# Designs tried in a protein design chat: VHH binders against PH domain-containing protein DDB_G0287875. Part 17

Target 1, 92 residues: PH domain-containing protein DDB_G0287875, of Dictyostelium discoideum (Social amoeba) (q1zxe2r132to223)
Amino acid sequence: SKGKSGWLLRKRPGRYDKLYSVSKADKYLRLYENEDTDNDPLYELSLENSIIELKQDLHLQLTLGNSERYIFTHESESEIVSWAQELQATMN
Key: E = the ipSAE of ESMFold2; O = the ipSAE of OpenDDE; V2 = 0.75 times the mean of E and O plus 0.25 times the DockQ between their complexes.

## First folded at step 20 (VHH; framework vhh_surovatamig_d1)

Design o3 (from e1 with D54S K65E; at its last look DockQ between E and O 0.33; V2 from the best seeds 0.00; counts 0 for: pae O 5.7 > 2)
Fold by OpenDDE, look of step 20:
Structure o3 (fold): chain B 92 residues (1-92), chain A 120 residues (1-120)
Amino acid sequence: as target 1 above (92 residues)
Amino acid sequence: EVQLVESGGGLVQPGGSLRLSCAASGFTFSDYWMSWVRQAPGKGLEWVATIKQSGSEKDYVDSVEGRFTISRDNAKKSLYLQMNSLRAEDTAVYYCARDYYDSSGYFDYRGQGTLVTVSS
């Protein structure tokens, strides 16, 4: 996979955080405050040994190798599906 | 069997402080986000704070930001909530909760709760 970039909504208790997300072939998902990716990411998530699950409610559940869990969604159903596929491909 | 046991609640005056503790057992504590939730008299369940597995991330409901601090000790399988500058509106039963996302909500287990009463 060549990666994917775009906005994701991170689900947190009581809110969603809109984060600019970048998946790369190095098997990391990096989350930024905005599209300026020249800055350090807010989060750098290793996808190695991770589990991606797209739930029936169209939330993407990412469980990292260290058991940390991240929940994402998107305003577009097609986009969240696309992200799920991209991350899965990146992990393989 | 998953168990969460809260303690530390009590009666405190406005402006006072309390520290709540939660003892977890029956699961790998360090693998889960943990949260505190509360239910005030006559109100619904309200999320208060959440902490990441490593403790590197913490979130709070706006009304307690700057006053409450969530922390954890994975070695002791314990969750804590330091509550400072308590207000009357903080009066509630406080529950320790294990974070788990599904269609039904953010947590799958919570304790029996500990009562915090803030009153002059």
Scores: ipSAE 0.020, ipTM 0.308, lowest interface PAE 5.7, mean pLDDT 89
Fold by ESMFold2, look of step 20:
Structure o3 (fold): chain B 92 residues (1-92), chain A 120 residues (1-120)
Amino acid sequence: as target 1 above (92 residues)
Amino acid sequence: EVQLVESGGGLVQPGGSLRLSCAASGFTFSDYWMSWVRQAPGKGLEWVATIKQSGSEKDYVDSVEGRFTISRDNAKKSLYLQMNSLRAEDTAVYYCARDYYDSSGYFDYRGQGTLVTVSS
């Protein structure tokens, strides 16, 4: 994969958190407060042994090897589909 | 089988306090984020609070922040909600819920509920 960067919406009870998301094809998904990736990420998610599912409602469900689970979406269908493809590619 | 049993509800005066408990069984309690949700009469479910597996991260709906405290005891497989400065609008059936997608609000199990009534 060539990597990918962009905004994702992370589902929370009653809201979505907007996170600047970065994949560098190193089996990690890094989530930042904003586009200034020189700062430390808020989250650094290991994709080792993860399961990635894009549902019909366009929510991307990510289950990590440590059993942590995350749900992401985006207003653009093409963007969330592209993220699903990128995360699957970086795992292979 | 997964079981969640709430207790501690009752009638309380405005400004008063109440502590809810939830006893969990049938799963590895320490592996899951847990939440409290509530349903006021004639209304839909509202998420109230969530706590991480370790207890190190907590989150609350704006209307209860600063008044309610969620906590857990993994050794006792128990979840708690300390409710202070109660208001009439806090009247609801409160449910203990297991969050399938860590703090996502997708609850795969919940208990039978315990009624909290805040009234003069």
Scores: ipSAE 0.103, ipTM 0.492, lowest interface PAE 5.0, mean pLDDT 88
ESMFold2 (binder alone), look of step 20: mean pLDDT 84; pTM 0.848

Design o4 (from e1 with S104G; at its last look DockQ between E and O 0.60; V2 from the best seeds 0.00; counts 0 for: pae E 7.4 > 2)
Fold by OpenDDE, look of step 20:
Order: sequence, then C-alpha cells, then structure tokens
Structure o4 (fold): chain B 92 residues (1-92), chain A 120 residues (1-120)
Amino acid sequence: as target 1 above (92 residues)
Amino acid sequence: EVQLVESGGGLVQPGGSLRLSCAASGFTFSDYWMSWVRQAPGKGLEWVATIKQDGSEKDYVDSVKGRFTISRDNAKKSLYLQMNSLRAEDTAVYYCARDYYDSGGYFDYRGQGTLVTVSS
C-alpha cells in the first residue's frame, strides 16, 4: 500500500477531534490539525506491533505496541472501513 | 478497590478561583489518563478536561479554555483542576474520572464529586 490520507474523527472524552490523517508505508499514522502536512504532525503513531479493530459501532480502535489506544470514526461508513483496511495493510 | 476522592469545591463569586483536588487509590495512577467531568443542575454529565499519564498532553472543553488548568502529581496520586475566572455557568458537581482507554475517550470510574457554586 502507498498509504492513505484524509480526515478522521478521533474520539476523546466527550468530544471528537477532526484530524487530517496520513498513513505511509513506513508504518506510521500521522495526525495533523489540517491538510498542511509540511508542518510537524500533532501525533506520530507507530503502527509497529499495533492492533487494528473495527468495532460493530463503526469505531476503529488502534492499540499501539505500547498499549496506547486510539479511537477513530468517520462520517462515512465506507471511509472508516477503508481506513481500517489501509492501516491493517500497512501493518502487514 | 479503585477510589477517587474529590475535594476543594465551595462557594465562590464570579471571577473567583478554586483549585480542585482528587486523591486516587487502588490502582496505578500513573498508568492512566485522567479527566475532570461535571454535572450542572438539571443538565447531563459534561466532560471538562483530560490529561495524559505524563502530563505532556492536556485537553479542555472549549468553554473553559484559558480559564481552567488540569495537572497531576503521579507521586502523590493526585489530580488537580485550577479554575480561574469562574462563571455562573461553571456551577456544577465536579468529578474526578479515570479514563478507560490509555489515550482517552471513555472513563470507567469517578468519585462522589465536589460541588462548585459560582454566584454573586
């Protein structure tokens, strides 16, 4: 996979944060405040030894190797499925 | 047994300040994101702030940004909420909450709460 870019909603306590997300073949998921990816990402998540789970409620759970857990969703069901597939592919 | 005990609430005038504390026990405090939530009279539970294990990340509900500061002391197993420039709409029972996920999102335990009343 060459990666994927687009918006994701990160679930936080009592809210969702809209983040521009970029996955690359280097097995990182990078989260940005906006589409300007020339700046440093807000978050750089190593997908090494991570677990991706797409739950029944269409939330994507990313558990990193260090046990940190990130919850994502999307306004589009097809997109959250696409992200789940992409992240799984990049991890393989 | 997981325990969270809030303190520091009270009556304060608008524009005043309060500092809430939460004493945690029964679990490894430093392993969890921690949050403050509140419930105003007649309203539902509202998330207020959250802090990462090492304090390197903090988040706030928009209405308290610039006024409230969340902090923690892992050695003392304590969570704090410094509340400045208090407003009437900040009146609520404030609860200390343990985040269920390591990066936030849900919480599985909360204390009995401490009442904050802001009125002239």
Scores: ipSAE 0.018, ipTM 0.261, lowest interface PAE 6.8, mean pLDDT 89
Fold by ESMFold2, look of step 20:
Structure o4 (fold): chain B 92 residues (1-92), chain A 120 residues (1-120)
Amino acid sequence: as target 1 above (92 residues)
Amino acid sequence: EVQLVESGGGLVQPGGSLRLSCAASGFTFSDYWMSWVRQAPGKGLEWVATIKQDGSEKDYVDSVKGRFTISRDNAKKSLYLQMNSLRAEDTAVYYCARDYYDSGGYFDYRGQGTLVTVSS
C-alpha cells in the first residue's frame, strides 16, 4: 500500500499516549513523539508475522511476531478502521 | 490455580519507606507483564506501575514517579515495589496484578492485597 501517517492513541494502564504513527511499505509501524519524523521514532514495530485485530469496541490490537501486544484507538471510527485496513494491507 | 500473594505492608510515617513483595504461582510468571494497583479508602482502583516480562520496560503513574520502583525476579516468581518518600496520599491497599501486556486495565487476576498506611 502507499502508506499512512497520522495520530493514534496507544492504550496504556490508566491513560492513552498520543503518538504520531507512520506506516510505509517497509513493513514497519513507527511511532513518534510528534510530527517531526526526522527525529528517531520512540518505537519501530516490525509487522513481519504480526496479527491485526479490530475489536468490537474499536480498539486495534497489534500482536507482533515476538508476541508483544500493542493496543491503539482513535476518536474517529473511520480513522481507526482505515488504520486497521492499512496495517493489514501492509502485512501482505 | 493462579495465585498472587502480596506482603510487606504496614504503618509508616510520612517520608518513610516500605518494600512490597508479591509471590506468584500457578502460571508461567515470566510470560506476563505485571502491575501494581492500589485502592485508597472509599475510592476505586488506581494503576500504580507496570513492568515488562523481562524487566526491560517500566512505567509509573505520575504521582509516584521518582519515589517508587517496580522490579521483578523471574527465577523466584516474585514482583516488588520499593516505595520511598511515602505520603499520606499513598495510603491504600496495594494489589499485585497479572497484566495483558500494557493493555490499560485488562488485568485478569490480582491478589488479596497488602495494606499500607502512611500516618503521623
Scores: ipSAE 0.013, ipTM 0.283, lowest interface PAE 7.4, mean pLDDT 85
ESMFold2 (binder alone), look of step 20: mean pLDDT 87; pTM 0.881

Design o5 (from e1 with D59E Y106F; at its last look DockQ between E and O 0.44; V2 from the best seeds 0.00; counts 0 for: pae E 8.2 > 2)
Fold by ESMFold2, look of step 20:
Structure o5 (fold): chain B 92 residues (1-92), chain A 120 residues (1-120)
Amino acid sequence: as target 1 above (92 residues)
Amino acid sequence: EVQLVESGGGLVQPGGSLRLSCAASGFTFSDYWMSWVRQAPGKGLEWVATIKQDGSEKEYVDSVKGRFTISRDNAKKSLYLQMNSLRAEDTAVYYCARDYYDSSGFFDYRGQGTLVTVSS
């Protein structure tokens, strides 16, 4: 994988959180408050043994090795598809 | 078996206060975002508040902001809702719920809830 950075919407009850998302092809997905990635991420998600599922409603479900689940989406179909491909690639 | 047991409800006058508690068992409490949801008589389920696993992030529905405070004690496997300045519109059965990321608007609530009635 080549890595990927960009905004994603993380689904929450009654809302979406906009998070700046970074994959560095090191088997982590890091989620930041904004584009200033010199700060520590709000979340650092290990993708080891994770499952990635792109649903028909264009929500990307990430199930981590510890069974915790995160759901993301984007306004652009091509962008969320690209994120699904990137996350699958970084796990391989 | 996952259990969530709510308590602390009752009858109060407008402007009064109540503190709700939820005792959790049968799962690793600290692994979950937790939420309070409520159901007014004859109405659907409404999300009220959510708290992050470590308590560092909290969010509330607009109608309760400034009046309700969600908190948790992971050592005691307990979730709390401090409700101040109660109004008639807050009358509902309140449920403790695990926050799930894999469905829109669904909460894993299993208890019988605790009834809060706000009336003169």
Scores: ipSAE 0.013, ipTM 0.200, lowest interface PAE 8.2, mean pLDDT 85
Fold by OpenDDE, look of step 20:
Structure o5 (fold): chain B 92 residues (1-92), chain A 120 residues (1-120)
Amino acid sequence: as target 1 above (92 residues)
Amino acid sequence: EVQLVESGGGLVQPGGSLRLSCAASGFTFSDYWMSWVRQAPGKGLEWVATIKQDGSEKEYVDSVKGRFTISRDNAKKSLYLQMNSLRAEDTAVYYCARDYYDSSGFFDYRGQGTLVTVSS
C-alpha cells in the first residue's frame, strides 16, 4: 500500500477530535493537528502486531501491540471503510 | 472475577476536598483506560474523568477541569480522583469504571460507587 492521508475523527471521552491522519508503508499511522505534516505528529502509532476492526456502528477500532486502543470514525461512511481497508492492507 | 471497589466518599462543605480511591482486581489493570463516572440525585450517569493506561493522557468533563485530578497506580491496581474546590453540584455517587472503547459512556464494569455529598 502507498498509504492514505485525510481527516479522521478520534473518539475521546465526551468528544471527537478531528485529526489529520497519514498512513504509510512503514506501518505507522501518524496523527496531526492539521494538514501541515512537516511538523511533528501528535501521535505516531505503530501498526505492527495491531488489530484493526470496523464495528457495526461505523467506528474503527485500532488496538496496538501494546494493547493501547484508538477509536476513529468519519462523517462519511465510505471514508471510514476506506481507512479500515487501507490500515488492514498496510498491516499486511 | 472483575471487581472495582470505590472508597473515600463522604460529607464535605463547599470548597472542601476529597480523594476517592478505587481498588481493582480480577483483570490486568494496566491494560485498560480507567474512568470515573458519577450520578447525581435524579440525574443520569455522567462521565467525569478518564486516564490512559500509563497515565500519560487524562481527560476531564469541563465542569471539573482545574478542580479534579485523576491518577492511577498500576502496581497497586488503584485509581484515584482528587477532588478540590468541591461544589454542591458535585454531589453524586461516584463510580470507578473500566473503559471499553477507551471513551466516556463505554465501560464494561463499574463498582458499587461511593457517595460524595457537598453541602453547607
Scores: ipSAE 0.016, ipTM 0.310, lowest interface PAE 6.0, mean pLDDT 89
ESMFold2 (binder alone), look of step 20: mean pLDDT 85; pTM 0.858

Design o6 (from e1 with E57D S104A; at its last look DockQ between E and O 0.45; V2 from the best seeds 0.00; counts 0 for: pae E 7.7 > 2)
Fold by OpenDDE, look of step 20:
Structure o6 (fold): chain B 92 residues (1-92), chain A 120 residues (1-120)
Amino acid sequence: as target 1 above (92 residues)
Amino acid sequence: EVQLVESGGGLVQPGGSLRLSCAASGFTFSDYWMSWVRQAPGKGLEWVATIKQDGSDKDYVDSVKGRFTISRDNAKKSLYLQMNSLRAEDTAVYYCARDYYDSAGYFDYRGQGTLVTVSS
């Protein structure tokens, strides 16, 4: 996979955080405050040994190798599906 | 048996400070995200703050940012909430909660709570 970039909504208690997300072939998902990716990411998530699950309610669950869990969604159903596929491909 | 016991609540004047503590037992405390949640009179349960296992990641509800600080001592299996600049709207029963997601904000256990009353 060549990666994917775009916005994701991270599910947090009582809210969603809009984060600019970048997955790369190096098997990392990086989350930024905005599209300026020259800055350090807010989060750098290793996708190695991770599990991606797209739930029925269109929330994407990312469970990292260290068991940390992240929940994402998107305003567009097609986009969240696309992200799920991209992340899965990146992990393979 | 998982047990969470809150303490430190009480009556305080607006602008005052309190420090809440939570003693955890019955599980490996250091393996879990921990949170504080609160319930104001006549209102529903509200998430307040969460902290990662190693304390390297913290998050707060907007209304308490800059005023509240969540911390933990894994050796003592304790969770803390330093509350400064308290407001009347902070009046609530505060609960210590164990997050069952490592993304914070989803919990499977909480304590009996400690009452915080902010009034002049």
Scores: ipSAE 0.023, ipTM 0.364, lowest interface PAE 4.2, mean pLDDT 90
Fold by ESMFold2, look of step 20:
Structure o6 (fold): chain B 92 residues (1-92), chain A 120 residues (1-120)
Amino acid sequence: as target 1 above (92 residues)
Amino acid sequence: EVQLVESGGGLVQPGGSLRLSCAASGFTFSDYWMSWVRQAPGKGLEWVATIKQDGSDKDYVDSVKGRFTISRDNAKKSLYLQMNSLRAEDTAVYYCARDYYDSAGYFDYRGQGTLVTVSS
């Protein structure tokens, strides 16, 4: 994969948080507070042994190897589909 | 059978404190993010706080930040809400809920709730 970066909406109970998301094709998804990736990420998620599913309501569900779930979406259908493809590619 | 039993509500004056408890049974408690939600008289349901399975990630609605603390004890299958500096607008029935991330933010609140009344 070539990597991908951009804003994603992370689903929380009763709301969405906007996180700057970065895939560098190293089997990690890093989530930042803003575009200044020189700072430490808020979350560093290992994609090893994870499951990635794009649901019919266009929510991208990431289930990590430890069974933690992260749910993402985007206002653009093409963007969330592109993210699903990127994350699946970095796992392979 | 899944059960969630809330307790610890009561009548307090503004500025007072209460600690709510929720006893869980009939499911693997440690597999779920857990939430507190509340319903004020004549209002809709409002999310209050959420805690991750291992207790490491906590979040709160803005109106309670710095005053409320969510916690859990997975060994005792219990969820807690410490409420400090209570205000009249905190008056509500409080419910313990399982958080269903893959069901578009659906909360499973099955108990009768516990009533918190903040009044002079």
Scores: ipSAE 0.013, ipTM 0.242, lowest interface PAE 7.7, mean pLDDT 85
ESMFold2 (binder alone), look of step 20: mean pLDDT 85; pTM 0.863

## First folded at step 22 (VHH; framework vhh_surovatamig_d1)

Design aa1 (from o2 with V61E; at its last look DockQ between E and O 0.15; V2 from the best seeds 0.00; counts 0 for: pae O 6.8 > 2, placed apart)
Fold by ESMFold2, look of step 22:
Structure aa1 (fold): chain B 92 residues (1-92), chain A 120 residues (1-120)
Amino acid sequence: as target 1 above (92 residues)
Amino acid sequence: EVQLVESGGGLVQPGGSLRLSCAASGFTFSDYWMSWVRQAPGKGLEWVATIKQDGSEKDYEDSVEGRFTISRDNAKKSLYLQMNSLRAEDTAVYYCARDYYDSSGYFDYRGQGTLVTVSS
């Protein structure tokens, strides 16, 4: 995995939160309020033992090893597909 | 079968308080984000508040922020809504809702609701 960074939309009831997302080889997905990743991330999600599913409506469902679920999407189909591939590669 | 049973509604004066409860059964409660939604007479469903599986994140609709507090007890499979400083516009049937991505909308099950009436 080469890593990936970029904006993702995190699904919430009734809205989406736009979060700057960073994946690196350390098997974490970090979510930031903006592109200044020198600040602490809002969330650090461990990808160990996770399940990654790209749904037909272009929502990426991430189920963590502790059964927590996070739903993401993006305006660009190619970008959300690329994120699905990146996260799957990080776990393989 | 999934069951959500709301209780605690009633008639209160403006400025009063109520605490709503929701008893969940038929699913692993701790695996799901849970929400309160409401429906005023003749209006559509309005999202009120949501709480993460472990209770560490809470979100509120703007008009209830600072007045309502969502909480959960995973051991008792229960969801709560503390409502303070109630206003006439809070009058609605309140529903406990399970948030699950594969359902229509952002939640896939809700109970029969509990009526909150705030009389001016």
Scores: ipSAE 0.015, ipTM 0.305, lowest interface PAE 6.2, mean pLDDT 85
Fold by OpenDDE, look of step 22:
Parts: C-alpha cells; structure tokens; sequence
Structure aa1 (fold): chain B 92 residues (1-92), chain A 120 residues (1-120)
C-alpha cells in the first residue's frame, strides 16, 4: 500500500471529530488535529491484528488488537470506501 | 421494565481507585452495547466508555483512556468500570447506559447513577 492521507470524521457519542488522518505502509493510522503532520499525532493506531469493517450505514469500524474501537465516516461516500480499501490493503 | 442500577461510588483521594458496577434487568443484556457516562457538577452529560456485546470491542473518552477499563459479565447481566489513577476532574455522578454506539443513536436508558468524589 502507498498509504493515504485526508480528513476523517471520528464518531463519538454525541459528536463527530474531524481529524486529519494519515495511513502509511508501516501499518499505522495516525490522526491529527490539522494538516500539520509535523506535530505529534493525537492518536497513533497500530493496524497490526486489527479488524476493519465498512458498515451499511457507511461508517468504518476499526477494531485494534487491544479491542479498542474507532468509528469513522466521511462526508463523501467515495472517500469512506477508499479509506476502507486502503486500510484493508495496508493490513494485508 | 428496563432497569440499570449503579453501585460502587464513593469518596477517594487523588491517585486512588474505584470499581463501579451496574446491574441490568428487564432486557436481554447480551444483545446490547453498554456504556458509562458521567455528569460533573455544573457540567453536561459526558460519555466515558463503551463496550460491545461480547466485550471484544471497547472505546474510551480521551481523558480516561489508560486509566479506566470497561468490562462486562453477560451471565451476571453486569457492567463494570475499573477506575484507576483517579483525578479531581473525575468527580461526577456515573451512570450505566444501554448504548447504540454503532448506530445513529447512542443510549436509550440509564440508571440513577452513583456518585464518585475525588478529593484530598
């Protein structure tokens, strides 16, 4: 996988957080407050032993190896599908 | 009738630990996501943690991640919250909630709550 960068909406109870997201070949998904990726990420998620599921309602569920769950969506349907594909490819 | 009854709250010093319990009844506990939410004095309701039906998935609020652990026992119809390294800002009424985290909704029932006070 070549990786992917762009905005994702992280679903939390009662809200969505817009986060700049970067997936790399090192099998990490990093989430940032803004596009300045020189800063420390808010989250650094290991995709090793993770499960990715794209649900019918176009929410992407990422379950990490430690059982932590992250739910994402996007304003664009094509983008959330793209992210699902990219992350799955990165995990393989 | 859906019932959720919290217990385990109390007064603790900063850095201390508490374990909250929730006893569920009136519904098939194992069919639902479950959550803890809290309300600090003078503040709104705040989500704390959520756990999947089989416990294989968990999610936490950023401020409690690494300190709190949500778990469940479906045989006992019970939800738990292990709270370690407690801080003053953790002071709140903690509620057990039946959750729909993976849907368009979040929770539809919550208990009466149990008070957790963290103070020196």
Amino acid sequence: as target 1 above (92 residues)
Amino acid sequence: EVQLVESGGGLVQPGGSLRLSCAASGFTFSDYWMSWVRQAPGKGLEWVATIKQDGSEKDYEDSVEGRFTISRDNAKKSLYLQMNSLRAEDTAVYYCARDYYDSSGYFDYRGQGTLVTVSS
Scores: ipSAE 0.017, ipTM 0.261, lowest interface PAE 6.8, mean pLDDT 89
ESMFold2 (binder alone), look of step 22: mean pLDDT 84; pTM 0.851

Design aa2 (from o2 with D62E; at its last fold request DockQ between E and O 0.35; V2 from the best seeds 0.00; counts 0 for: pae E 4.8 > 2)
Fold by ESMFold2, fold request of step 28:
Structure aa2 (fold): chain B 92 residues (1-92), chain A 120 residues (1-120)
Amino acid sequence: as target 1 above (92 residues)
Amino acid sequence: EVQLVESGGGLVQPGGSLRLSCAASGFTFSDYWMSWVRQAPGKGLEWVATIKQDGSEKDYVESVEGRFTISRDNAKKSLYLQMNSLRAEDTAVYYCARDYYDSSGYFDYRGQGTLVTVSS
């Protein structure tokens, strides 16, 4: 895993939240309100014991070890595929 | 089998209040985020509110923010929606829904609904 930063869309009821997402290859996914990562993240998700699945509709489903479940997507197919690869690599 | 049964709908005056209930059975209620969704006559489904498994996080569509309160009682396997300052635009069939992916809007089950009519 080399790390990755970029925008992801987190599926919410009735909307998508655009979150600046950061993987530092430390088994965490950090989600920020914007690119100013000097602030605390809105979410710091531990990827240990997580399940990651990229669905045919290009929604990335993430189930964390604590049973929390998230859905992400992106307008670019290549970008969401790249995120799936990064998250799988950091959790291995 | 998963069952969700809504109740508490009725006719109410503009500015009035109403409390909806949803009785859940056939699954571990406390494992799921739950939501209220509604469908106005001739319209599609609109998400209204969502609540975390333990009740510690709640979210609302902007049009009801400050007027509606979602709550749950895990011991009674029940979901509630307190609706205050009701408006004609709130007229709809209200459904409780199970959110499979924690506040994702991916609802795998919903009840048959309860009708709320806001009219003079």
Scores: ipSAE 0.116, ipTM 0.510, lowest interface PAE 4.8, mean pLDDT 89
Fold by OpenDDE, look of step 24:
Structure aa2 (fold): chain B 92 residues (1-92), chain A 120 residues (1-120)
Amino acid sequence: as target 1 above (92 residues)
Amino acid sequence: EVQLVESGGGLVQPGGSLRLSCAASGFTFSDYWMSWVRQAPGKGLEWVATIKQDGSEKDYVESVEGRFTISRDNAKKSLYLQMNSLRAEDTAVYYCARDYYDSSGYFDYRGQGTLVTVSS
């Protein structure tokens, strides 16, 4: 599993945190402050029973099994669809 | 039908305090992030605060940080905003809002609002 930089997590309207994301075979999405994954992740999200939705305005909405919701975008438009597909594949 | 009903607004002097409440119905309240937003006279809608489903995470607009506290009671399906050290610039209609990504990118439902007026 490779990490990806440049992801933006929407924390509130008009505010995004830049994150480094890592998805593994254990069906977790881990989000780090930077590419240094030796530190504890800022977020560790179980993808079990999660739903991914690609929105029209280039945002990805992730709804976890416990109904927590996260909204992501990326500095590269091409990465958004690719990442969504990757996550979906991991979830299956 | 999703319903959000705000209350607690009123007239206060600068430095005063108010506690806003929001009663939610028509949906599973505990499944959603909830927010307060406000609209000052002549201005657009402004986000104020957001709280996670279990209340373990909270975020605030910078101008209210340290003065406002968002909280929730999932058993009562209620959202609260404790507002301390109120300023004239806090004058606005305050809305309870359900966090959901829609065409605006933020909220799918909000109440009718409650007016907060801070004036000497």
Scores: ipSAE 0.150, ipTM 0.596, lowest interface PAE 2.8, mean pLDDT 88
ESMFold2, look of step 22: ipSAE 0.067; ipTM 0.432
ESMFold2 (binder alone), look of step 22: mean pLDDT 85; pTM 0.853
OpenDDE, look of step 22: ipSAE 0.136; ipTM 0.573
ESMFold2, look of step 24: ipSAE 0.014; ipTM 0.327
ESMFold2 (binder alone), look of step 24: mean pLDDT 84; pTM 0.855
ESMFold2, look of step 26: ipSAE 0.013; ipTM 0.170
ESMFold2 (binder alone), look of step 26: mean pLDDT 84; pTM 0.854
OpenDDE, look of step 26: ipSAE 0.021; ipTM 0.399
ESMFold2, fold request of step 28: ipSAE 0.047, 0.014; ipTM 0.482, 0.313
ESMFold2 (binder alone), fold request of step 28: mean pLDDT 84, 84, 85; pTM 0.853, 0.855, 0.857
OpenDDE, fold request of step 28: ipSAE 0.018, 0.017, 0.020; ipTM 0.287, 0.300, 0.388

Design aa3 (from o2 with K58T; at its last look DockQ between E and O 0.31; V2 from the best seeds 0.00; counts 0 for: pae E 6.3 > 2)
Fold by ESMFold2, look of step 22:
Structure aa3 (fold): chain B 92 residues (1-92), chain A 120 residues (1-120)
Amino acid sequence: as target 1 above (92 residues)
Amino acid sequence: EVQLVESGGGLVQPGGSLRLSCAASGFTFSDYWMSWVRQAPGKGLEWVATIKQDGSETDYVDSVEGRFTISRDNAKKSLYLQMNSLRAEDTAVYYCARDYYDSSGYFDYRGQGTLVTVSS
């Protein structure tokens, strides 16, 4: 995997949060408040033992090794598909 | 069998407060995000608030933000809703629900709810 960065929408019960998302092919997904990745991420998610599923409604469901779930989407179908491919690749 | 039993509703004046409780049984309470949902007379179900399994994240519908506080006690298998600055528009039957937190948006509520009536 070559890494990927870009905006994703994280699903919350009543809203979506826009997060700048970074994969460095190190088996982590880091989520930032904005593009200034010199700041600490809001979330640092270990992909080890995780399950990544792209659903038919174009929501990307990430289930971590501890069973916590994170759900993402994007307005662009090609972008969310590309994220699913990147995260699957970094797990291998 | 999954059971959710709501209590603490009643009649209050505008500006008053109530604290709702929900006793859960028949499932591992700490495995679920939990939500409060409500149904006003003659209307559909409305999501009110949600809390993460360990209590570290909460979220609220805009109309109750800053007035309501959701909390949980995993040892007691209990969910709570502190309702302050109540308004007539908050009148509803309140239900606690398991929130599957998936793309379906499904709320699993099973109790009879607890009626909150806000009236002068």
Scores: ipSAE 0.031, ipTM 0.384, lowest interface PAE 6.3, mean pLDDT 87
Fold by OpenDDE, look of step 22:
Structure aa3 (fold): chain B 92 residues (1-92), chain A 120 residues (1-120)
Amino acid sequence: as target 1 above (92 residues)
Amino acid sequence: EVQLVESGGGLVQPGGSLRLSCAASGFTFSDYWMSWVRQAPGKGLEWVATIKQDGSETDYVDSVEGRFTISRDNAKKSLYLQMNSLRAEDTAVYYCARDYYDSSGYFDYRGQGTLVTVSS
């Protein structure tokens, strides 16, 4: 799958990191500082046994198999829904 | 029925300490992130602190960092907030909250709150 730009990872209330995200068939979500994916990702998250939830406030909550939680949003609401579907498809 | 019951609030002088407790029931406490939020007079809800299910991760609003400590006892289904070096601006009703996740301070359940008043 192609990467998505402009994602905002919530580190804490009011603080977001802009990230470039890439999900692949290996069931990993990789997050990069920018579109240059030749470098090591900032995060490499196993989607195995993970749960993705679209919350009512248009935030995506990713809970990993080890119970780590990541909250994402995007400036575009349509991208949030689209990404949720994409991640779910990747996880299946 | 999900229940969260806060206790430990009261009147304290600036520089003093207070320990809040929250008793949870009606759900598997150990499955959820837990948080404290507060509402100062005339202000909106403010997130204060969050703790992971196993307590291995915690986070705090900047204004309380180094002064407050969130902890939990999953066996007792209890959440705690140790508040040290209290300031007047910490005056608020403090709520125990379940499943905080967003920047707006959303949570699915919270208690009735306990009042903390910091005043000389």
Scores: ipSAE 0.025, ipTM 0.446, lowest interface PAE 3.9, mean pLDDT 88
ESMFold2 (binder alone), look of step 22: mean pLDDT 84; pTM 0.852

